# Ledger of designs, part 42: VHH binders against o75319

Target 1, 181 residues: o75319
Amino acid sequence: GNHIPERWKDYLPVGQRMPGTRFIAFKVPLQKSFEKKLAPEECFSPLDLFNKIREQNEELGLIIDLTYTQRYYKPEDLPETVPYLKIFTVGHQVPDDETIFKFKHAVNGFLKENKDNDKLIGVHCTHGLNRTGYLICRYLIDVEGVRPDDAIELFNRCRGHCLERQNYIEDLQNGPIRKNW
Below, E stands for the ipSAE of ESMFold2; O stands for the ipSAE of OpenDDE; V2 stands for 0.75 times the mean of E and O plus 0.25 times the DockQ between their complexes.

## First folded at step 3 (VHH)

Design i1 (framework vhh_6fv0_2; at its last look DockQ between E and O 0.07; V2 from the best seeds 0.00; counts 0 for: pae E 9.0 > 2, placed apart)
Fold by ESMFold2, look of step 5:
Structure i1 (fold): chain B 181 residues (1-181), chain A 119 residues (1-119)
Amino acid sequence: as target 1 above (181 residues)
Amino acid sequence: QVQLQESGGGLVQPGGSLRLSCAASGFTFDDYAMYWVRQAPEKGLEWVSTISYSGDSTYYKDSVKGRFTVSRDNAKNTLYLQMNSLKPEDAAQYYCAKWSDDYGLFDYRGQGTQVTVSS
């Protein structure tokens, strides 16, 4: 079905680039078939995503899709050919070590192959907040050595919404550093 | 209307096997990851297994790895759980569940099917 994801309208479509990083977070874009259920100002399609990134004078070099479904849009609906990766991320638990490793591996691979440009890694789950924020912060903490509270503050400010899930926040603040391999 | 209907539960001896089925309707089945969860008497719901929308990725609670196999047939809108080497601690009401975008992840589950292991 084409029902709008719960609370999806309540979130800003696209955040701002996180300074000092290659990350930008956004909520899941919705293919054209969803637009019958949306006011014009509520629409956020794959085309809208790319237009909003261009408005920030940025360019996407990778999209990491953390959702458990393919009903929202298809990679073929993207207006440009951009590398796309789906990392199957459970939404009710702190992501496991395998999922965290897959995310780190994708980010590190991107940075290696894109060292000569300034393209961004776009990351989204359904709302672009909890799973997205967790994995971005986990990367910054484990790989870049950022303090947990600083990573969380940076994400919250640039996304325009605060992380909501207390188990994610607790794990970032007080959980173990995860190995990078 | 989302509908999920579990079947295949029953009484088995320790070490026995059962195969659970979940018939799905009212949504595009192959667009969603599916879950098996269980509930023992006077306990909360416990996650058991997850299978990706294509069936290419499967995930298991540690205590059931190597004994349980989740699978799906997207042409028949059916989810399965093959349970081998059953133990008394596996006795529970088993439910299949569909992912929900709200934090009530089990809003879309069936009525369950009972698995009893006679010790």
Scores: ipSAE 0.011, ipTM 0.329, lowest interface PAE 9.0, mean pLDDT 86
Fold by ESMFold2-Fast, scan of step 3:
Structure i1 (fold): chain B 181 residues (1-181), chain A 119 residues (1-119)
Amino acid sequence: as target 1 above (181 residues)
Amino acid sequence: QVQLQESGGGLVQPGGSLRLSCAASGFTFDDYAMYWVRQAPEKGLEWVSTISYSGDSTYYKDSVKGRFTVSRDNAKNTLYLQMNSLKPEDAAQYYCAKWSDDYGLFDYRGQGTQVTVSS
């Protein structure tokens, strides 16, 4: 069906770029078929996403979609100049090592191919918070050597919402480092 | 707020019957396929039955086929599971659920209803 995700309206559409990184987090954009269930001020389509990024004087170079569904929007709803990567990520549980490795590989590949520009990696799940925040923070900790509490604080501040899932926070603070590159 | 409230569980002897109900509120019930899932002590969550949004299609776990019947009343926002010929292996906490496409898992929010089968 075409139902709005639970609590989706409770979250800011797009966060701020995370300083010192190429990451920006946002909630899932909803294609135009969802707009009949939304007030004009609540709409957040793929087009709205790109307009909000431009308003921050930023540009997306990659979108990583962590939702376990494809019903919210199609890659065809995005500008053809922006690559789209789907990583089906199960919610509520800490992402498994395979998912973490896929995310790291995608980020490292983007950074290598985009050395000559300042384009951003846009990351979202449904709310742009728990799976999104976990994988971004995991990357910063494991690859960039950021302290866990600093990564979490940076994400929370820039997203405008705090990571909610205690198991995710616990794994980031106390879990093993997945050193892959 | 989405709410799911299960009822109808109890203690029965092997071969007995129970009818479970799930009262749904806070969402458009007839837009969703609904599920019965169960969790026995010391076991994981197990899918039992599916019913389409219209009620036209039903599916069952192999071990319950011919014994359990799922149905729904969209006018009353209620899901049912008629359980006949109950076996000790059917003893579990039963939950009604939606599938969460977003998370790739069953969304079961109620307290469930306990089914005990005395052997």
Scores: ipSAE 0.307, ipTM 0.645, lowest interface PAE 2.5, mean pLDDT 91
Fold by OpenDDE, look of step 5:
Structure i1 (fold): chain B 181 residues (1-181), chain A 119 residues (1-119)
Amino acid sequence: as target 1 above (181 residues)
Amino acid sequence: QVQLQESGGGLVQPGGSLRLSCAASGFTFDDYAMYWVRQAPEKGLEWVSTISYSGDSTYYKDSVKGRFTVSRDNAKNTLYLQMNSLKPEDAAQYYCAKWSDDYGLFDYRGQGTQVTVSS
């Protein structure tokens, strides 16, 4: 159905670009059918997403959708010029190695193909926080060699919300490096 | 705040009956399909039954078909599970649960109610 995700309204719709990276995190945009259940100021559609990104003087080059459902919006709701990648990611638990690899591969592929521009990789789950934050941080740690606490702090600051799940945080801080290829 | 509170569990002999209840609050109850799941000692969580948001559709684990009946009262925000002809294999902690399509898991369940089947 068109029920609003729990606590969805509690999170900022779009974060800030993470300095030194091409990442930006946001909560899941909701297609028009959800608007009847929202106050106008609460609405956050795919169109709103792009408008907000533009307001930051940025441009999306890729959207990675980590939600485990497809009921929130359709890829057709996005501009054709922005590729959409779905990585079904189970919530609450640390993503498995396959999911991590898929994410890393997608990011690396994008960066390779977009060396000549500064387009952003937009990443979202439901709230654009836990799954999103983990995978972004996992990438920064495993691929970019960023210190875990620095990655987490950077994400939290830019998203405007802190990672909430202790298992995610602990894995990022103390967990093993995952294979990059 | 989402809350689920199971009740109605207990000790019964094989062939006995129990009726579980689940009081739901903190979300729009009638917008969601509801689930019963159970966990026996040293076993994983297993699905038992599903009821649609309206109650029009019900689904059961094969091993409980014909014995268990799920129902709901949306006016009372309550989920039920009538368990008849109970078997020792049915002994478990039973949970009322809400499934999250977004998370791909039961995003919330209560503390559960213990069902024990023993002669």
Scores: ipSAE 0.402, ipTM 0.758, lowest interface PAE 1.0, mean pLDDT 94
OpenDDE, second read of step 4: ipSAE 0.362; ipTM 0.742
ESMFold2 (binder alone), look of step 5: mean pLDDT 83; pTM 0.825

Design i2 (framework vhh_6fv0_2)
Fold by ESMFold2-Fast, scan of step 3:
Structure i2 (fold): chain B 181 residues (1-181), chain A 119 residues (1-119)
Amino acid sequence: as target 1 above (181 residues)
Amino acid sequence: QVQLQESGGGLVQPGGSLRLSCAASGFTFDDYAMYWVRQAPEKGLEWVSTISYSGDSTYYKDSVKGRFTVSRDNAKNTLYLQMNSLKPEDAAQYYCAKYSDDWGLFDYRGQGTQVTVSS
């Protein structure tokens, strides 16, 4: 189906780079077939994503797509120069350890291979908020030793929207550290 | 107009089996992940299982792993839940739900089918 995601228009398309990290979060880009249902100022295609990143004087080196669908855009809609990784992540519940491990492995691999540049890891789900914010914060807490409340505050400030899912927030604040070595 | 219709519930003895079905209409079934959720009389709504749009990925609540199997037939617009080794704690109204990627939650559920487990 070509229906616009519920409340998708309510969210800022792209956040700011999270200072001290390589992360930037955004909502799902919508391919050309969705544009008939959008006003020009509401459009946010894959091309629009890259234009907005450039406007911030940043460059994407990896996109991690956390949506549980491929109906919003196709990898071939992205520039061939930017790697794309799909991690199917179910909503509603805290991501399982397998999903968390896949995310951490992808981030660690990117950072190892991009030591000599400042390219960003772009992360999105449908709204670029709950699944996106959870996995970014989980990485900062578990791998980089950031305090949970500091990770959440940093994400909220840079995304321009606060994490909404109480179970995600509780897991970040009080849940176990997932060590995958 | 999205419609979901569950069937297959009933009364079963502990250790018994039931197969639930959900007939879906009003949307492109193979574009969406589907959920099974349940609600016991004095408890909140509990997630039981998720199946991806293709059927290749499945997820389960810990207490049902190894006993329940979710599957789908996209050609028939039908979702299934095979329930084996049923326990009294599994007694609940079971609902089929359409995944909504907009919120990472389901946006529609059916009327449900009642599962009772008693000796």
Scores: ipSAE 0.014, ipTM 0.268, lowest interface PAE 7.7, mean pLDDT 87

Design i3 (framework vhh_6fv0_2)
Fold by ESMFold2-Fast, scan of step 3:
Structure i3 (fold): chain B 181 residues (1-181), chain A 119 residues (1-119)
Amino acid sequence: as target 1 above (181 residues)
Amino acid sequence: QVQLQESGGGLVQPGGSLRLSCAASGFTFDDYAMYWVRQAPEKGLEWVSTISYSGDSTYYKDSVKGRFTVSRDNAKNTLYLQMNSLKPEDAAQYYCAKYSDDYGYFDYRGQGTQVTVSS
């Protein structure tokens, strides 16, 4: 049915921009049909997302949706001016190389096309934590040469929640650098 | 967090019956389709049955169809599996689960309940 995702209320709606990068992470926005099950202060619609980003004096230029479902909101619920990219990413397991390369390609394409502005890449899964944090950190490590522990610490601090999945953390710290597309 | 507690397993002779129960907590039970899955020793996880969130639609593995009946009591957050005409091949650890489209896999967190069928 139309249920609120497990533990969704436990997480901050949106983190802060990760300094030195174009990334901002958040939990999945929920369309109006979910608001029947939420108190007003718990609501986090697509509109609420953009209001919170503006409150931070930031602007979104791309949303990357890593959820394995399309039931939470529709691309049509987003402003016409913000591109939306869906990358179906299975939870719990470390994303495969194909998924990692799709993410890197999307990020690199955005950065190339947005050199003349400061717009952000918004990345989310259900909680904006494990799949989201893994792929952002993987990008920083593999493409930008950031040390794994530094990438993880930066993500945790800016998201306001620590990566929870030990297999994701282990892969980031000790896994091979994936440079091939 | 999601908690699923299975019960009702035991030892039965071929042709016997058992009724399994699953007490669910930590999520809105009546919003989810529920599943029974089983795992025999040295074998992978096997889907057995599905019931829709309302209880109006049920589905079964071919080998159990006509012998097993899944049902639910949404007021009590409880899932059931009535097993009749049990066969040796039904012997397994039985788990209740919800399927997460968000994650793409079965979420089964209980200890399960053991069903043994022997002469």
Scores: ipSAE 0.123, ipTM 0.483, lowest interface PAE 3.3, mean pLDDT 90

Design i4 (framework vhh_6fv0_2; at its last look DockQ between E and O 0.78; V2 from the best seeds 0.00; counts 0 for: pae E 6.7 > 2)
Fold by OpenDDE, second read of step 4:
Structure i4 (fold): chain B 181 residues (1-181), chain A 119 residues (1-119)
Amino acid sequence: as target 1 above (181 residues)
Amino acid sequence: QVQLQESGGGLVQPGGSLRLSCAASGFTFDDYAMYWVRQAPEKGLEWVSTISYSGDSTYYKDSVKGRFTVSRDNAKNTLYLQMNSLKPEDAAQYYCARYSDDYGLFDYRGQGTQVTVSS
C-alpha cells in the first residue's frame, strides 16, 4: 500500500513566504488515500495546502513538484487555476545542472508572466526541505546574487526547519555558479 | 509483498547486445521511478540508469551513455535495459531497484541477473 513517507510527520506542513521573494516551501501534500493512516491533525492534503496558504493571506501561482514519484498526489488533485510543474529531482545528491536550469527557467518564466500580481511559487519535495531548499537557495544565489549563507538562513527561517544535507550546504556555500540561460 | 525479478542476462562477446527485463509486483509500478544498478566482481554496487515513473525522463551513467537504453512498460509492470556495444567492463550482476523518494535511495532490489562479456 501507500505508506506515509518516512519522517514526513516530523516537518511543518507549510513554511512562510520568503521575504523579498515569491517562494514558499512546504512538505508534500498527500492524497485522500493516505488519510486512513494518519490522525486527523496529521493530515495534509492538497486542499489543506491551499487552505493554509490562504490563512497566510497568500495565493499560490505555481507549484513546482520536485519528487520523483507520483504516489503522493496527482495534478488532478489541484485546482485547475494553479499551474503544476514536475521537475524530477533525485534525493540526497546535489541536483545536476539540467535540473537546476529547469528550475531557474520555470521560476523566471513565472515571474515574467506574473509581474502584475503577487502570487507565490510553491516548491516541494517529500519533506520540502533539502531538495526544495537547495534549489530555492541556488536560485537566490545564482540569479539574485544573494550571499550563500544569507540564502540558507532565509530559507531555514522561513521553512521552520534547517537544511540537513551537508553536501547541499557545501555546494551552496562553496560550489560554482550554475548556468542561468 | 514487493517483488522484483531480473532476467535476460547471459554471456556475450564484446560488441554484443543483451536486453534485461525486470518483472515488478506487489506495488503500483507506475508510481515509482526505477533503477538499474550493477556489481562487478570485487567492486561495489554502482548506479547504471534511472527512469521516471512515466518513462519520460531517463538518466545514465556516463560510461554507458549512447550504449544502454532504459525503458519501461507500465501496463506490464516491467522494466527493461537494452545494452548494446557491450564491453568487458560491463560484466556484472545487474539489479533492478525501486526508487524511494522519501529515502532518496532504492528500498527494494531484485536478486539480479548475471551479464558476462568475454571473447
Scores: ipSAE 0.509, ipTM 0.768, lowest interface PAE 1.0, mean pLDDT 94
Fold by ESMFold2, look of step 5:
Structure i4 (fold): chain B 181 residues (1-181), chain A 119 residues (1-119)
Amino acid sequence: as target 1 above (181 residues)
Amino acid sequence: QVQLQESGGGLVQPGGSLRLSCAASGFTFDDYAMYWVRQAPEKGLEWVSTISYSGDSTYYKDSVKGRFTVSRDNAKNTLYLQMNSLKPEDAAQYYCARYSDDYGLFDYRGQGTQVTVSS
């Protein structure tokens, strides 16, 4: 009996591709053991993730998992072999510089290796919102030179939900540009 | 029925050492990051340390870095906190807690074990 993550049902499963980027955000998929506590319409499994991406005429080339746990699903539960990277990201507080660097390094590596296709980087935490939105926006600001407010607006629109944590929003808007390593 | 049970607390002189243990049951222990948190009398809960589900990554409150070491034995469902160079300000009830993703600091904690530091 795995419990459903707090407020997980309140969020759209998968966002839309963020135009001008290779990112798509989603909430954590839940393996079959969670489905006993879910109505059929509430289910969002690893298989459902891939089906929803295909319905958008997109393809995942990398999944970046920002959670601190293995309980939601494991890489072997994915219906296809796709590169998978776990970056432990503490919730409720602005990610540290090491975490930000790991994320940037993974994205830059993906873009280099996938320059000749249009595959997406899927990013999720538990809800696909606060930690996910922060790191995507941090990348767009620091590496791509996007204005903070434009990055946040793009993420919010494409995710279908607004960033909620004020300390994240404040750091993105008014915090320092982080060095790219 | 998640259960976390701390032990190993006691009375120690400043500069001394203690090793806390936390026995976990009722969940798949190696699927979860774990915390140590503490509470001194009339104070709020204070985060002390975090360890990733595999044990590969550890994190510490600045005031305990270099003195405390968190570890885990996933085969025995046990979390540990080695506490060296103890100071009077470390005196508190220590709790192990299961990491809660995105909301709240943790979802479950034990009853705690008391650490007292006095001359």
Scores: ipSAE 0.019, ipTM 0.413, lowest interface PAE 6.7, mean pLDDT 87
Fold by ESMFold2-Fast, scan of step 3:
Structure i4 (fold): chain B 181 residues (1-181), chain A 119 residues (1-119)
Amino acid sequence: as target 1 above (181 residues)
Amino acid sequence: QVQLQESGGGLVQPGGSLRLSCAASGFTFDDYAMYWVRQAPEKGLEWVSTISYSGDSTYYKDSVKGRFTVSRDNAKNTLYLQMNSLKPEDAAQYYCARYSDDYGLFDYRGQGTQVTVSS
């Protein structure tokens, strides 16, 4: 149904742009049907997302939705001008190579097509933390050559919350680089 | 009220096949990923398979890969598990469960259907 995701209220709606990158992370927006369960100050709809990005003097050029559900909002709830991409990423498990490669391909494609602007890639899962942080950090480590601890620290600082899943952190620090072919 | 009702379990010989079904009601079925989980006697609950809300993405426990296939029919609000080449270690109570995407493994599961593998 329209129950609020567990601990969703515990997280900041939107982080800050990660300096030196085009990434911004946020928790999942919730469509209007959820607002009956929320105080006005707790609401974070798709419209609220775009207002908060604008308040930071930023502009979204792509939204990547990593949730394994469509119950929170529909792509139709987003402005027509912003592309939406669903990459099915099951929670609790380190994303498989296919999922990692899909994410890298989407990011590389966006960057190639958006060389002449400064638009952001918005990435979210349910809380905008574990799956979101993993895939962003994995991209920075594997593609940009960032040291794992530096990638994790940058994400944590800009998101305003630290990655919580130890298996994700361990894979980022000690796991193999995922090659794209 | 969320309801999940499994069927299709039974007794089968090693190497045999069974198709499990799960009828879902009380929620928008095509908004949720679904799980198949199982519990053998005197063992804990064990994840078997996951399917995305669209059916486009599936995951399996290593020991069942190539033998089990999960699928869904969103028009009928029904989840399926096709089990081939059944082994004695597959004997268990099988449950369908609704993936929450929250901190828990799932938020609802059915009463289960029993799978017995014996000669």
Scores: ipSAE 0.298, ipTM 0.669, lowest interface PAE 3.2, mean pLDDT 91
ESMFold2 (binder alone), look of step 5: mean pLDDT 81; pTM 0.816
OpenDDE, look of step 5: ipSAE 0.486; ipTM 0.761

Design i5 (framework vhh_6fv0_2)
Fold by ESMFold2-Fast, scan of step 3:
Parts: sequence; C-alpha cells; structure tokens
Structure i5 (fold): chain B 181 residues (1-181), chain A 119 residues (1-119)
Amino acid sequence: as target 1 above (181 residues)
Amino acid sequence: QVQLQESGGGLVQPGGSLRLSCAASGFTFDDYAMYWVRQAPEKGLEWVSTISYSGDSTYYKDSVKGRFTVSRDNAKNTLYLQMNSLKPEDAAQYYCAKYEDDYGLFDYRGQGTQVTVSS
C-alpha cells in the first residue's frame, strides 16, 4: 500500500555523521504521493533528505536502501550523481551472512573509490534504526575492529534513537565475527 | 481476497531446468513488486528474487544470479521464475509473495510448488 509506515513519524528524519566513519543513517524518504497524509513539518521527501544533509555541511556519495519494498520512493527521485544500491532485508530478523557480505562489499568499494573526498554513505531501512544500525555496527565490529558496545553506543548517539530489537543487539554483542566472503 | 497460485515444480536432475508460474488475483497486480521466496526442508524462508511493478528492474540472491530469471506478464496477472542449471542446493518449496509492508516475512503467499533436484 501507499500508507505511511507504522511509527515512521516517531523517528528523527536524519541522524548525524558517525565520527571517524563515512556513515550517516536516516529513515526512509517518502515520495510526493505520501505528502497528502502528512503535515508540512512531517514531510521527508528525497529532496528534504538532501537539504537536511547539506544543512549539516555534509554530502552524500552513496545511498544504501535496506527496505524490503520499492513503494516509498524511486531511485529516479534521487540526484543522478548519487549512486543508489538496493539490498533487500526483512524486518525483525537478523540479516543473513550473504546480506552482511553484500553490505560490506558495497561499503569497501565506496571507500576505495572515494578515498580523495569526504562524501558519506547514507544507510536507511524504514525507520533508519534496527536493520540500518545492525549493518553499520556489524561493519564496524567485523571490518574495523570496534568493540560491540562502542559501535552500538556510537550509532545510538549519532542516530538519536537506540537500537530497539533485542535479537539484533544480542547478535552484535555475542554473535560470531563474519570473516568469510 | 488476495490469491496466489504457484505451479511448475517437479523433480529434475542437477543441471536441469524448470519454469515456475504464479497466477495472481484479488489485487491490482501491476501496482506491486512481486517476490519469489523458498524454504528448504528444516530451514528458514529465504528470498530468491524480486521484480518491480513494471518488470524493468530485477534483483537476485547471489547464489542464483546468472541461473534464474524472474519475469512477469501484467496483462495475464502472472509471475514467472525460469530456473536453469539447477543444483541440489536449490531444492525447496517455492512461493510467490506480495508484501504490504517491509516488516513481515510475507503478507500474502500461495501454497507453493515443490522443486526437487537429485540424480
């Protein structure tokens, strides 16, 4: 459907850049057709996303869309200069190893191609919290050697909301490091 | 209301091919992205492929890329999955699915069609 996602209004549109990384997290932008269901101050379109990033003196170089749907906005709603990557993830469950490795490969590829600039990797799911926070933290833990609690705290602080799903938190704290491609 | 009916499964040898079909009714088929998901014995449900509402964009699980092709015929309200070079690891019950949101494992799916791969 074209209904506003449940609890979507409860979350801040865009977090802050995670210091020491190229990551910024946000909730899913909603294309113009959703604005009939929103007050002007509740709107968060793809255009609004780029305006809010610019207001922080940041620039997006990649968007990774983790939603399991294509209904919220279209890639063509984004500037042609910003690459868009879709990785389908189902809510409520910890992403599988294949999904984790796709995310890691996309991040590593971006960093290799963007070593001479400071552009950000924008990551979102529906709320920009559980799937988004899990994959960003998983990357920091597995690839950058960050302690799980430190990764989670950094994400929570910069997103402005704490990871809510206990199974995601449990996997980050006590689950295995995913080393193999 | 919403109905999805899969067909085309069967027993094939490794390296063989099957074409699955899904007949959809009870909703405006060409307004929705459609999904193929599968479940192997004693394993969880896994995503296989997605096709956009128009058919212009397709996405695949890495292990099936180059072997499987998803397509749709919006005039016939039918979704297809062409499976080539089948491996024992592809043996599963295959379902077509329509999701109303991105949190559920699936909102609507059919009864599935069984794919068996053995020599």
Scores: ipSAE 0.022, ipTM 0.342, lowest interface PAE 4.7, mean pLDDT 88

Design i6 (framework vhh_6fv0_2)
Fold by ESMFold2-Fast, scan of step 3:
Order: C-alpha cells, then sequence, then structure tokens
Structure i6 (fold): chain B 181 residues (1-181), chain A 119 residues (1-119)
C-alpha cells in the first residue's frame, strides 16, 4: 500500500547523534511513489535521509529497519556502501527477547568491525520513536550500563520527541536486564 | 474498501479445538503482517498472535504458546488461527486485524467471531 503512515508528518525526519554512542534515530524514509501525497517540504526519501545526515557532518555505516512492512522503501534505494538490516519488530508490544538479541548482536558486530572509524548506526521504525527508542535504550541499559532514566532522556533529547508508549517506558525503567547480547 | 470477515467460532468443551478464519479484501494482503486479538467479557482487548507478511515469522501471547498456531494463505487472502487444548479463559470474541505500521492498535478489524468454552 501507498498511503502515508499516520502521524508520520508530525515527527522530525532525523534526530541528532546520541553523544557517547554510535546511534542516530530517524523516521522511515518514503520512496518516490509517496511524494505525490506530500508537499515538497514534507518529502523524506532515502536520498533526503543521507543528505540530512551529511548536513550534520555524520556518516551512516549501518541502517537497522525495525518496521513490520516492506512497503515504505526498498533496500535498493539505499547506497550500496551502507549495509541494511531488517529486524521485523511488532509495534505496540514490548519487543521479545529474540528481537532484542538480534538488535544487540547487530550493534555489537558493527562496533567491533568499525573500531577505526566514527560511522553511525541509523535506527528507524515508522516514526523513529517507540520501537526505535526502546531498542536503543535497551542496548544502552543492558550492554553499556546506562541508568534507564538517563538513556530515555538522552534518546528523547537527541530524537527531538519523547517516547510515547507507556509499556515501553515501564519495561525500560522496571523490567529485567536481558542478558542475551 | 478494506474488509475483514472472521468465521469459525463456536461452543467447545475444555480441551477442544477450533479453527478460525479471516477473509481479507480491499488491500494487498501479502504486504501486511496480520494480527489475531480477542476481547473477553469484562476484560480489555488482548493481543493473541501476529504473523509476518510472508508467513515465515509468528509470535504468540505467552498463555497460548504451544496451543495456538497462526497461518496464512496469501493466494486466498485468508488468515487462520488453529486453537487446540482450549481453556475456559480462552472464551472471547476473536478479531482479525491488519497490521498498521502507523502506531494504531488495530487497523481495519472485522466484526469478530465468538469462541465459548464451557463444560
Amino acid sequence: as target 1 above (181 residues)
Amino acid sequence: QVQLQESGGGLVQPGGSLRLSCAASGFTFDDYAMYWVRQAPEKGLEWVSTISYSGDSTYYKDSVKGRFTVSRDNAKNTLYLQMNSLKPEDAAQYYCAKYSDDYELFDYRGQGTQVTVSS
């Protein structure tokens, strides 16, 4: 389907790099076929994503796509030099342990292979907010030992929007540490 | 117009089995993950199961794991839920829902089909 995701226009396209980490969060890029339903200033294609990151003097080394659909853009719309990883993540529910493990494994592998550069891990779901923020914060808490409230504040500030789903926030603050990295 | 039509509910005894079906129309069925959700009397809406657009990945509520199996036939635009070893606490109105990656809880759910479990 070719409809614009609900509330997609309400969110900033790309956040800022999260200081002390390799993460940058953004909303889903939309391929050219969606542009007929958007004003020029609302367009955010895969090309626009890379332009905006370059404008911040940053460079992507990996994209992790958490959406549960393939309809928004194709991996072929991305530069061949940037690896693309799809982790189908159900919205609304706290991601399961298998999904959390896949995310942590991908991040750890990237960091190990990119010790000698400063390239970023770009993470997105539909809005680049709830699933994206949950998995990034879960990584920071479980792997890097960041306090939950500090991880959430850092994500919210850098994304420019606050995590909205209370069940995600509660799991980050009070849930068990997942020792599955 | 997006349409979802559930069927296959009924009355069974504890330990019994039912197979629910959902006929979908008005959208490209194989582009979307699909949900089964349920609502019991005096209770809120509960997620039961999710199946990916291809059918290769499935997810279940903990209390139904090992008893329920979700599947889909993309050629027929049909979603299924095989329910085995039914318990009284499984009694509910069951709904089929299209996954919307728009952060809506449920997108274009149907009228539902009633499952009653009684001894």
Scores: ipSAE 0.015, ipTM 0.267, lowest interface PAE 6.4, mean pLDDT 87

Design i7 (framework vhh_6fv0_2)
Fold by ESMFold2-Fast, scan of step 3:
Structure i7 (fold): chain B 181 residues (1-181), chain A 119 residues (1-119)
Amino acid sequence: as target 1 above (181 residues)
Amino acid sequence: QVQLQESGGGLVQPGGSLRLSCAASGFTFDYYAMYWVRQAPEKGLEWVSTISYSGDSTYYKDSVKGRFTVSRDNAKNTLYLQMNSLKPEDAAQYYCAKYSDDYGLFDYRGQGTQVTVSS
């Protein structure tokens, strides 16, 4: 099943940097083998991702891949200068505490190692929306003390699409703060 | 024709060990990451472990780290879960799964194999 992900064409490829943070969200890049199913203007390969980031005058320093599959592209399709982290995150379910902790650890480590530059943390799932938006907002709320509604609004505006999963939104607004370690 | 068949479950004492197997057929096994998930009575599905398509990367639920080891034999289309130091809270139906991120559901999940931990 090398089919285009369901609804993948419905989403903007790359959002904008979230002001006041190092985060940028995008939908999953698709390796060259998917291009036969796409019009030229619909293509969004790993190369296209980096071109679009550069066009915004930004630079990626880390990619965090939240998809629960490896069929869309391989880490070797990315520039060797950009670290890649895979966090297998099940769709539909609010990410568990282990996944949240791993995401927070990766972000904190990146920020510590990149104090003297302005490189971005690129985060994606399949659509770059629900799992991606949840974990970014969870980080902003738990670590940076941002109010839940402000974090969600900031993500929605910068991504260009609103979080769709009610259970994710409810957990962000009303769920417990997960402790950082 | 895609099939996932789990085996190796049973009853063990606390501290005991079991090795689960999953025989896969009907798809290109070495192209896909594979998953172990479990479901205890009155609980939802819990992710337990993931192994990359090549076997080079493995991931575990915090509560099983150091006790469980996932592995695969791509030549035999077989996935394994070695479970050591079993605890009562590990008792569940264990499923081998291939996941579809597109739909937020498992493409295929086997019938499962029952693990019971009691004295």
Scores: ipSAE 0.013, ipTM 0.178, lowest interface PAE 8.5, mean pLDDT 87

